# VH-VL binders against o27280: the designs that were tried, part 248

Target 1, 266 residues: o27280
Amino acid sequence: MDSMNVPEVLEIKRIVEESESVKTFIFSWDFRREVRPGQFVMVWDFRDEKPMSVSLIDPVRSEIGISIRRVGEFTDRVHGLSEGDLLGIRGPYGRGFELMGRDILLVGGGIGMAPLAALADEATARGMRVDALVAARTADELLFLDRLEAAGVNISTCTDDGSCGFKGFAHERLLTLEENHDMAAVCGPEPMMFQVMRILDERDVPAQLSLERYMKCAVGICGQCCLDDTGFRVCAEGPVFWSQELSRVREFGRYRRDPAGRRVPW
Key: E = the ipSAE of ESMFold2; O = the ipSAE of OpenDDE; V2 = 0.75 times the mean of E and O plus 0.25 times the DockQ between their complexes.

## First folded at step 9 (VH-VL)

Design W8 (framework fv_libevitug)
Fold by ESMFold2-Fast, scan of step 9:
Structure W8 (fold): chain C 266 residues (1-266), chain A 121 residues (1-121), chain B 110 residues (1-110)
Amino acid sequence: as target 1 above (266 residues)
Amino acid sequence: QVQLQQSGPGLVKPSQTLSLTCAISGDSVSSKSAAWNWIRQSPSRGLEWLGRTYYRSEWYNDYAVSVKSRITINPDTSKNQFSLQLNSVTPEDTAVYYCARVWSGYYFDYWGQGTLVTVSS
Amino acid sequence: QSVLTQPPSASGTPGQRVTISCSGSSSNIGSDYVYWYQQLPGTAPKLLIYRNNQRPSGVPDRFSGSKSGTSASLAITGLQAEDEADYYCASYDDSLSGPVFGGGTKLTVL
């Protein structure tokens, strides 16, 4: 019963350098354990285990890809690995994105484009029209643009510094884009997602948002990821949540909580 | 709150078309957060999802593979209802038919009262 | 027959704890939320648990859900006569592109 909860030691088959700070690690995968966009795996380097979103799902090649940004000790160690080295992988975990309608907007910030790149592949395979707003601080941090172009995605970009595309934040760029989408999927820094959600809500566009910090709650190991509003908890099975649920959570986009319950600003 | 009320005939002859309607109150059939479903239940087969209709920028339908060639689910925005048509019925289509809502990805939060449809000559 | 597997029956006496299992695969329970429905005699099913372990307003806390891997469980503590009903699990199946249900469990309160 626990086959998906036992780490499998897998060989790194291929590494793709996406940017100075992001690499995609590709593994052979047995698709008797199906993986969907929006799901994550636990990556174990034999010291620590961290949740990572699946960014490539390729049943034809029997491969999955996991994109990892260098942000701390664990990710620095993993970035030091080479093809042929081993990592423990368990999962997949969490709810995947649900696709509905004909027309989807993807809004991704930084590494948040990783699960959205996998979703773009599925949406285009289903014949959907896909528009992607790809946001980052600088041009060097925009991810997956070539992959999205190859998939036939209509891409808009924005950077905080104006080094590529619109100069400004994702929500400012979104205000200049067409309003007519059947659904949206959003992943990135929580303050960005909050602002984007507000605009999509005003436009009556149903949205699903992927919250990286709630991945631990899906595997049952983290109380600090729970959002408690008056009578409302969202930590049962993330990381993907509908916008209607998140609009009722006071802390979403404003602050998070540490294990002691203290507010930590974004 | 949301209520779903079903209507339609309880007896249909083999080879005919089964036709049911589900009237919605407390929500709009064109709500972009909703999908409107038909589910049937028989003692031998249990609960079976048949399909759904939903509005985003346009109306869309999804149908279960087992009935896809015979089924049509249509909205009626003027009456705030949606319907089921199932063609070429056989005795195996005898079941209690329910309409049900999916809302913001929550599956079947409200159900109609059910309609027993008997397919018999 | 049913995509998800449940025991056909379960029983208990008032005050006991009863669990009802639901088994699926990686294409359904392994990749999506589990839902539970209670069907009282002569009535439509009613949503009892959503998103694995969440309760709608009005559902007592003695009902709880859990999910592990490709399986799920509904637990009823402090069993009452009014809990006598059929219970169905459900999930979304990626390979079928639609909702799927368990075969149902008839719970008898002795």
Scores: ipSAE 0.070, ipTM 0.652, lowest interface PAE 6.1, mean pLDDT 86

Design W9 (framework fv_libevitug)
Fold by ESMFold2-Fast, scan of step 9:
Structure W9 (fold): chain C 266 residues (1-266), chain A 121 residues (1-121), chain B 110 residues (1-110)
Amino acid sequence: as target 1 above (266 residues)
Amino acid sequence: QVQLQQSGPGLVKPSQTLSLTCAISGDSVSSKYAAWNWIRQSPSRGLEWLGRTYYRSEWYNDYAVSVKSRITINPDTSKNQFSLQLNSVTPEDTAVYYCARVWSGLYFDYWGQGTLVTVSS
Amino acid sequence: QSVLTQPPSASGTPGQRVTISCSGSSSNIGSDYVYWYQQLPGTAPKLLIYRNNQRPSGVPDRFSGSKSGTSASLAITGLQAEDEADYYCASYDDSLSGPVFGGGTKLTVL
């Protein structure tokens, strides 16, 4: 029997309000079932199930955290829950980030900072130097700045509207930052990740990118996970991929697939 | 395309240093996505990863905890090779030693031919 | 004392299906890809399966891999005499910060 695929009903221990649209739900976790930055869980509200990245991994307190942005019916219902309420958690699933070298660059956009916040904790615990470029549309949508600062991370920010830090997009800000990192990890909107990947490739920096679309495929629930060229499934083989793998995927950063398999621009 | 060719002595006395070299053709030892590994195989311990060397902005080494105090893995960019040195060997270090490439941190895609190293007295 | 657990032996007759299991934990198979290596007597291990279920060029389609949770399996259909070899699963262990291997399964073709 495989215990990982059996949903566990867990009590919401604590809720942290990260912004007006983002909350982190914290659960007690048995670390005999270890979880790594870059992995996700299936969150079940007893009506619908959705994949969510793990944003906090705390073996000392025996806790995990799951950060959820309010974007639809499921997430609206979950945001309505209180401490003491129950959610089903299944997993973890997917490949975690791999750490190499002494210096890592994290580039996160919006809620994409959630798995990168967990990675920052791991990297600093290993004695790595961590630089984070945190990007959002506005200052109010920048996430985890206090956590990153507490972890000793060197933070740069950018907002589309210029309300905090550099005015512009993540890739424009990246062009003004130091070029010498041993690796990078990137998570955010796919067009942002594509532009960042191109710059990192030109700088000879190997990068890992987290593609969180269609994560339900990891448990065999849907068939919308095939990418062009390689034919691999994001959920089965990801969500974390090396930039060298993604350079061969024609869809990455350009378009997505609808339920019928047709191309839809970002 | 890529070939790994091992060289070094097959017999080492206890307490001495085991030294092996892996010559690379078809790739550069300083390739940005490559990591160059040493793995050994014995009947008692099976396949055991020992460590790796790799170039990003500078050279880095990672070593298995079990050998970390005794092991050095060094690249040589002029000869396009990398080496293993394992100090203070004991009969427990008797094994077939392989060099191997990892690409993009994913899997061992090319292996050397293997070198049987016997530690005896 | 291998990190991943495999049965030490497996056997089958020509034409049969054989499955070799590999069990790990959340820090390895639960968080990272699974790889399978075939080792013929007197040779170096050869990559047979990568990223859980992918075959390199030159590996017959009768070899397949799967992963569920913290476990993986290698399936060989239409077993042939030349498949007699040692088979090793492998993954990356985040707690050890390095690759880990199973103890190996000696497959005998009867």
Scores: ipSAE 0.028, ipTM 0.584, lowest interface PAE 7.6, mean pLDDT 85

## First folded at step 10 (VH-VL)

Design B15 (framework fv_libevitug; at its last fold request DockQ between E and O 0.84; V2 from the best seeds 0.84)
Fold by OpenDDE, fold request of step 14:
Structure B15 (fold): chain C 266 residues (1-266), chain A 123 residues (1-123), chain B 110 residues (1-110)
Amino acid sequence: as target 1 above (266 residues)
Amino acid sequence: QVQLQQSGPGLVKPSQTLSLTCAISGDSVSSDSAAWNWIRQSPSRGLEWLGRTYYTSKWYNEYAVSVKSRITINPDTSKNQFSLQLNSVTPEDTAVYYCAREYPRDYYGMDVWGQGTLVTVSS
Amino acid sequence: QSVLTQPPSASGTPGQRVTISCSGSSSNIGSYYVYWYQQLPGTAPKLLIYGNDRRPSGVPDRFSGSKSGTSASLAITGLQAEDEADYYCQSYDNSLSGYVFGGGTKLTVL
């Protein structure tokens, strides 16, 4: 195995409080190593290891950011860390987003905005026009708005409770937007992504979507993140998939497998 | 405008030490964002990276495995330059030597090069 | 000899599109950024492409870089006489813990 499969112990340089439940941990990065939006790293707190998307890629400052939502024991521990503390990082892994065209639409929900924020930075740096539909349950859960705005992204928001922007779900807001783009990138709750993909397909907009599955090895050998029927490994063939690829994945938007391999609905 | 000006002897005898200097103008050798490289080029070996030095709170040196035991790259902040020292040279070390800057370091490539110095190892 | 493999030569007529390949492995191109340099006769290399497919200021848009898997490619459209030069790909190799170059491709404009 490559050296990247050994966790590198890195110091947390900074912690950005994105929301009540989301923190971005910033690390020094050797940018001789390629890292692309949509790729993930395995974060090791010396007790457990979890895949996390890269949310910041800054080759000028030689930094990457990993945004982590507090959702369980592992993330609770990580959220208890301070600047200067250590984490193990190995990767990056997986297939990241590919940029094409001049106009790109980003559709993100909740923590799904993490990889899209990184993609937005790259797209804008490349001179692309970036529209972002940022969705969350409530206004206080909307992520990276200031960052996106600073990057020159045209932002539209939607919240379930209507506390900010369009009241409703991302796919509902998308239906109100008539403009087509050269490409779309989508990341968030799988039911959201499923609906968004449907709309984009009807509009003939090429779309890439980032899936989340239980991962163990991250290198495509254990099969824990294997999608039914297709045999796609989210850690190897994904986590970013084209719409056409996901159209072949029956479980997409419907169910996932838990660590025990059992089907659990979304 | 950043410029790199190389200097040093073009002829070195076998077993002696090759010494070159790269003077920097328009930037600082101790820039936190830069890296300073030595590369050589020969018909037999093509372009070959030899090593680099850079400052980030402290000085770091990275050397190519092929020359690691014989090479030293030293920054000189007082003169705003960095040097190459290659010990125990052989005819195989005959090449055009270049200094080059990375700015910012790592991602953006070697964007400024010296004019090159032909160094011939011969008795 | 070189860690990265390039064709020794390429040629084209003015106005044509030419492509120069650069093949590596998982220990370099597969995991690290690729760079391209143009070296005119009797001069030092000049950075042409950084970060796989980015152009520094002053580099015409007829130059483009791409990367897939363990291979990279430099494409030159609208070939001009002034493009006659040697082209080198460059990456980093984790097994060697250092920057590595291709053997270079001599591009002739016919």
Scores: ipSAE 0.936, ipTM 0.961, lowest interface PAE 0.5, mean pLDDT 96
Fold by ESMFold2, fold request of step 14:
Structure B15 (fold): chain C 266 residues (1-266), chain A 123 residues (1-123), chain B 110 residues (1-110)
Amino acid sequence: as target 1 above (266 residues)
Amino acid sequence: QVQLQQSGPGLVKPSQTLSLTCAISGDSVSSDSAAWNWIRQSPSRGLEWLGRTYYTSKWYNEYAVSVKSRITINPDTSKNQFSLQLNSVTPEDTAVYYCAREYPRDYYGMDVWGQGTLVTVSS
Amino acid sequence: QSVLTQPPSASGTPGQRVTISCSGSSSNIGSYYVYWYQQLPGTAPKLLIYGNDRRPSGVPDRFSGSKSGTSASLAITGLQAEDEADYYCQSYDNSLSGYVFGGGTKLTVL
């Protein structure tokens, strides 16, 4: 475990423009090392290090993909890189999604579709029927639609502004969908995930949700990614949690924490 | 379908070189997707991976630390085979030696194995 | 001494469920995929399970694999006489930079 905490410096093999604000960076990867949908890596640009979800797992081509939304200084710098440039990668870390049954519902908001796109590929490869509810603020920010369609996923869309699909929030669209799934996987803005979790729990659909918290060590030693009330570490016991595990967590959906650990409203 | 056929001597004297070959039918040793492994098996140690070779844009080798100073695995594209050389053998190198294809490599495991060759290291 | 630890033997009667354990560490099973091989007497090993829990074509669905932490298990349901064989787990070990095997488990069908 100790040697796997040191970033490996990798060359960017390809960059895919997913939207104006999201790029997928593709690297060669040794698939003897386990990578599961829902796990994350720490991306190091030689100045700072941030957790990013794995969005592509391709053992045949020996490729891993990491999707990054431009939201600040670190991601601005990474978005400025070109094919052939170097990044440090530590990981993967965390608990990934588990698949069960025949029918799975994916609910993704914005960049939260990244780990769910990887999960969709695995689910379809295992012969599952996959429905995906893909949410964004506007049509231009709906991610991975072509990839999901090519994989045979049944796609429903919603946008806050109504520019594509259902006008409204993901949980509002979910109320109009069939209730016949064996499980659900959810990733996106925490307020969305809270509302979606409540609906799925009422319908007795087992759900797994992927959380994001501030991370420093990524292996559970430093305690910076802890949740209120349980001591769960998002980097070690998560980032994927069952809805039942999250039901006792007071902070989930109610507030977030800044890098100093201070409570901040959503 | 893919088959691996091993050949080489079954008796080697201590301090000499163990040499085996593995001929490939139904696949190419230079396949972009495969890796070509040597494994040995003895009653005292069970199965022990020795190394592999594979081609992408060039040839790569990986060898077990335990034998790294003594082992060479060579592809031969003209004969569609790969070989094992293990130098300076001792009686502890007595084992059944297997070649195995790993296809696609890394994730999918060793799907085709040769028939095995018993090599005895003895004076 | 094998890097991965398996019980040296296991047994069951036809129709029963049997499990075979494989214990490793964070440098192997904890971070790397697990594979299982079946070896019938006098034959080369045959791949049963790859990627922790996937079966190659032609392997009966009564064989299944699982992994928890630094340990893995092979389960055989509906045990049959032809399942009598040696079973090996395999992974990659980062500290040794190579593939590693368990010591093997001789399964006897009573």
Scores: ipSAE 0.744, ipTM 0.885, lowest interface PAE 0.9, mean pLDDT 89
ESMFold2, look of step 10: ipSAE 0.743; ipTM 0.880
ESMFold2 (binder alone), look of step 10: mean pLDDT 94; pTM 0.953
OpenDDE, look of step 10: ipSAE 0.878; ipTM 0.931
OpenDDE, second read of step 12: ipSAE 0.909; ipTM 0.944
ESMFold2, fold request of step 14: ipSAE 0.725, 0.733; ipTM 0.878, 0.880
ESMFold2 (binder alone), fold request of step 14: mean pLDDT 94, 94, 94; pTM 0.956, 0.953, 0.955
OpenDDE, fold request of step 14: ipSAE 0.909, 0.912; ipTM 0.947, 0.949

Design B16 (framework fv_libevitug; at its last look DockQ between E and O 0.62; V2 from the best seeds 0.72)
Fold by ESMFold2, look of step 10:
Structure B16 (fold): chain C 266 residues (1-266), chain A 123 residues (1-123), chain B 110 residues (1-110)
Amino acid sequence: as target 1 above (266 residues)
Amino acid sequence: QVQLQQSGPGLVKPSQTLSLTCAISGDSVSSDSAAWNWIRQSPSRGLEWLGRTYYTSKWYNEYAVSVKSRITINPDTSKNQFSLQLNSVTPEDTAVYYCAREYPRDYYGMDVWGQGTLVTVSS
Amino acid sequence: QSVLTQPPSASGTPGQRVTISCSGSSSNIGSYYVYWYQQLPGTAPKLLIYGNNRRPSGVPDRFSGSKSGTSASLAITGLQAEDEADYYCQSYDNSLSGYVFGGGTKLTVL
């Protein structure tokens, strides 16, 4: 019996309000179990189950954090919970980020900063230099800035409306940043990730990108998280992919699929 | 500097109780970040974890299934040590016994080991 | 015998690269961190690698760990005579609810 496939019911230890729409739920975690930045867990509220990014990995305090944006019925219910309330957690699942070199660039859009915040903690703990480009629609949706600053990360910001930092999209800001990184990690809206990947590929910067797809089983059996043309399963071979792996994926950056599998443009 | 010093008899008769003690210097047995382990080593089985004890809000014990019915690990906060008792020993329990600190516990491994005590079960 | 499987022996000459494998299952290495210990003759084991691939302070960078699926490897580059020792992998096993070790690999430096 593999405990990763059965939800463990855990008490919410702490809740951090990251923004008006994003909360981080913190749980005790047995760090004999492996957790990597970029992996996800399935969060079960006893009615439904959704994949969520791990945003905090703290083996010293025996804590993990799961950051959740309020976007619908499930996340509304979870956001209504308090410290001491229970959630089911199964996982972690998926392939996480791999660190290389000494200099890393993080490019995150919105809630996509969640797995990158965990990666930043690991990178700084290894003594790497970390630059982060943090993007959002508006200033009050820029996530994890204080945490990244406290970790010694060099932060650049951009907002669609210009309310903080560079006015514009992440890929536009990226063109004005230093090109001296050994690798990059990218997570956010898929159109943003596609544009960022193109720039990083031109610069010959190895890049890893974290994708989000519809999931049901999370262990690679049902096929619901498969990418067109390749058969890659986001829950098993991803959610983190190298840019060269994604160059073979026809749907990436071009369209998305709804829960019924219907092709929908970005 | 954390050091672990083992003591106890090196010869035990079959069916008796094996008892060893591990004295801690440079740390506290009640450290909220550490776990205190016993491991044994024999030519036939190599390294074998026996169990651990640790304190957080109360004392916890975890024992290997193979010895769970016979083992007790006890902390002694007044002497800053922890002990191993293994009941009903047989010649198969002949091994070098080690105590080890795990700090911080769970993720970081067993970073400090005692010198080892050969215990022979014979006669 | 051992829950984790290691080759019983390995050998190399000074300056070479040697790897030692450790095979487990989804109930241990597949879901839990891997550790490596070095044991010199007549001494207690010494932690070499924690968290799959991390080195404690004082462990030379010629020692490295890696993990893929349910298997792990210890690599030693620039092999030196003092590396002659026994090497053990270790993980946690959920089915046994406890720590488990490999059977050990005796490394001979020729």
Scores: ipSAE 0.678, ipTM 0.862, lowest interface PAE 1.2, mean pLDDT 89
Fold by OpenDDE, look of step 10:
Formats: sequence, C-alpha cells, structure tokens
Structure B16 (fold): chain C 266 residues (1-266), chain A 123 residues (1-123), chain B 110 residues (1-110)
Amino acid sequence: as target 1 above (266 residues)
Amino acid sequence: QVQLQQSGPGLVKPSQTLSLTCAISGDSVSSDSAAWNWIRQSPSRGLEWLGRTYYTSKWYNEYAVSVKSRITINPDTSKNQFSLQLNSVTPEDTAVYYCAREYPRDYYGMDVWGQGTLVTVSS
Amino acid sequence: QSVLTQPPSASGTPGQRVTISCSGSSSNIGSYYVYWYQQLPGTAPKLLIYGNNRRPSGVPDRFSGSKSGTSASLAITGLQAEDEADYYCQSYDNSLSGYVFGGGTKLTVL
C-alpha cells in the first residue's frame, strides 16, 4: 500500500457548472500515473482537506475532473474559486470500479453520478453497452446527462418530484425494468444504494457500490473510515465494494460514523 | 497512418557520438497529443528507455538517469523529425535503437515504432 | 537485472491458455499503468496492451491484461502458432523518473 503523499498543488484549468450546486474542477494530469473510475482524491484548499471522487478521466486532453457539490464551508470556499486558482490534490486513492461483461447498468443518485460518469466513459470506450439510471430530487439536479448521452449511454431518469422521467426513487424505477445486465455499478445516497443492491442481488446481477464515509488520512492508517464488523477501510478496501462484501457490513444502509466517531442513522 | 523512419550510421567508434534521426509521417513532432521516444534493445540490457521529447506550449525533454549526462534528444519542426545524440559511446551502447511515439489515446502507450537501427560501437 | 521481473520463457500448445507474469513495486506497477508489447523475430515491439487491460485496435480479444497490486499479467487464450514471440511488460518508475521494461518472456508454441 502506498504511503501518504503530500498534496500536489494544481491549477484549476477549467470549471464546468454541472448544476446549481455542483461544479466540476478540471486539472491537468500525467496519465502515466494510473487513475481509475471509482477512486477518489483528497482535495486541499490550504485550510481543510476532503475526499472527492474523480468524475472525469480524459487521457486525450490529459485532464481529470473532480465534481464537488456545495454542501458546507469547505465546498463553499472551493465553489468560490475561479479558473487559474490553485488547489492541492492528493491521490488518487482507494479501489475503483472493475468492468466485466458487455452490458453494464449504472445507478446513480445526485453527486453519486460523479464516479459513474467516469466509469461510463471507460465502459463505452471499451465497447460496452451502458445503461444509466440517473436519479435526483428534481430535474435540475440531474447530473451529466449531456455528457452521458454524448458517450452513447442509454439514459433513464428518475426524480423524486417527477419533474423528469420516472416519478419516484431509483430502486422503484429499477423494479419496473426487467432487463438484467452483466454487472452493475451503484453510487448515491446510501439508503438508495441499499435498496438497489437488494434488487440486484435478487436478480443475481453482480454489483459494485461506492460508499462515502468520513476520511482523514485516505491511506488506511487512521481508521476513521472503518466499517463495523468487517474492519473494512473505505479509503483502502473501498470506496468501491462488491455487494457480497457489503452484505457483511452491518452499518450499510443503516447508519454511519460522524467525525467524532458516533453512530448517526441515515 | 503514422509512420516512423529511422536513419543514421550503424557503426560508431568508441568515445564518439552516436547520432540517429527519426522522421515522422502522418503526425507532427510538435503535436500536443504525442511524445517522441528513443528506446534501445540489447541482449545484455534488454529493452531500455533512453528518453523522450514532446511539445506542450513549450518543448520538454525527459532522459533516463542512466544516460542523462550523455544524451540529447532534439526535435526538428522544419523537417518533422527528432534526433538522438549519445556522446562518449562505449561498446555497452551497442544495441538496436528504436524511436517510438506515445499517444494519449492509448494512455501513452508506445503505439508506433520505427524499424530499428543496429548501432555497433567498435574500434 | 530488469526493473520489472518476467519469466524468461513460457510455452503452450495450440488452443491452451498461457499467462505471463510481470512483477514490480509500488514505485512502478503499483502506481502507474502497465503496457505489454509483442515482438516477433527481427521486428520492432508492437503495442499489445495499454492502460493495464486495454487492447488496441487489431489485437485479438484472446489477449488480455490484468493488474493487481504491484504485479501484472498477460493472458493468452486459444494459443496460436503465430503467438510465438517475445513479450515485454512496461511501466513507469517514479524513483527512476523513467519508463522501465521487463526482461521479456519468450513464448514458444509447441
């Protein structure tokens, strides 16, 4: 396992406004260095550091993208940045998604679509058929639709309020779809992922799910992101887990640890 | 289709300078979507990367530590080629030398190679 | 002597599956992409696998690459006589600040 690295100070090359609350920050990347969909980086604004998923991997442009949702003080500061400003990037870390088969289903909710968008690009580039179920609370929160469409992804949308696509939750929409895939990748709110995983298991569709937990070191040392019962470290053994692995994780879909290490229900 | 054509002498005396040229067709030496490499192969040392040159707003060169003090890779935009100079050669520098292109589409894999040039260092 | 370690030889009969291993370290394979090259006698190396497990156009799907930790592997299924060649793995090493190759594996089709 790699040791903790010092953040590399990188210039924001471009900023893409994905939605009212989500921006993608694009950086130059040396693609001799491996970066995989599903992996994350630690973003450092010289005050605080937070884990963020890689949402764009473009070897042609020698760029990576990090999509960040505005949710708190750290992200407020980052969203205030402009092209040409600097951020510290440490990583990538964690286990990314594995691709198998020819047909893949992506199920994403909100910012969870970030790593899945990167996966979609890779899958389509490999000639796989990609179906994506993109879920959000409202139509204006649906992410990466144009990008996915351009990549040749078959998109189904789902919104809580019915403002776009299926009215309801992702797992409800999934129940209406009878087609099975060789593999599924899931990322979004944990309650969503929990329900989606159950459905996929019943259908015997191999599934990988990306978890979010509080992280500090990102290198499996501090234990802040340890999952109960298993000892899995989200930053090291994850954040991408197979459904079989998560079936062993009692807290999955039920609760998480806050920064103080206390159990907090979803 | 991109092709690389190598040229240069196959015999060099010890202490002299090895010079090879790689002519590019189908691509530009100053393309920001490629890097241009020199690699050599010998029975004793196997495949050995020597260095590369590439253009990204300006020219960059990277050299292997093993030859850094003796090597120069120069692009020639006017002729759309790049060259290798290796100074103070010894018999250990005897090898088949290849030029090769890295391409971002292939995650910088060396997807196009020259035909190779055997260079023998002998008195 | 090579930074990346390969078995010097491998063999198989037509139709068999053969694997060629490539062992490195955290400074190379552990952090950087792995490439595989096929070299026929008297020819330049040909890119066979890039990005750990991707095939360039024209490369049959019976060739596959994989990577785990600090090791990589090339698998050839349905071995054919034309597959007899030398195979090399390649990566980048940050400690050496340069590309590194394996010692090569001579694959014989019996």
Scores: ipSAE 0.814, ipTM 0.907, lowest interface PAE 0.6, mean pLDDT 94
ESMFold2 (binder alone), look of step 10: mean pLDDT 94; pTM 0.953

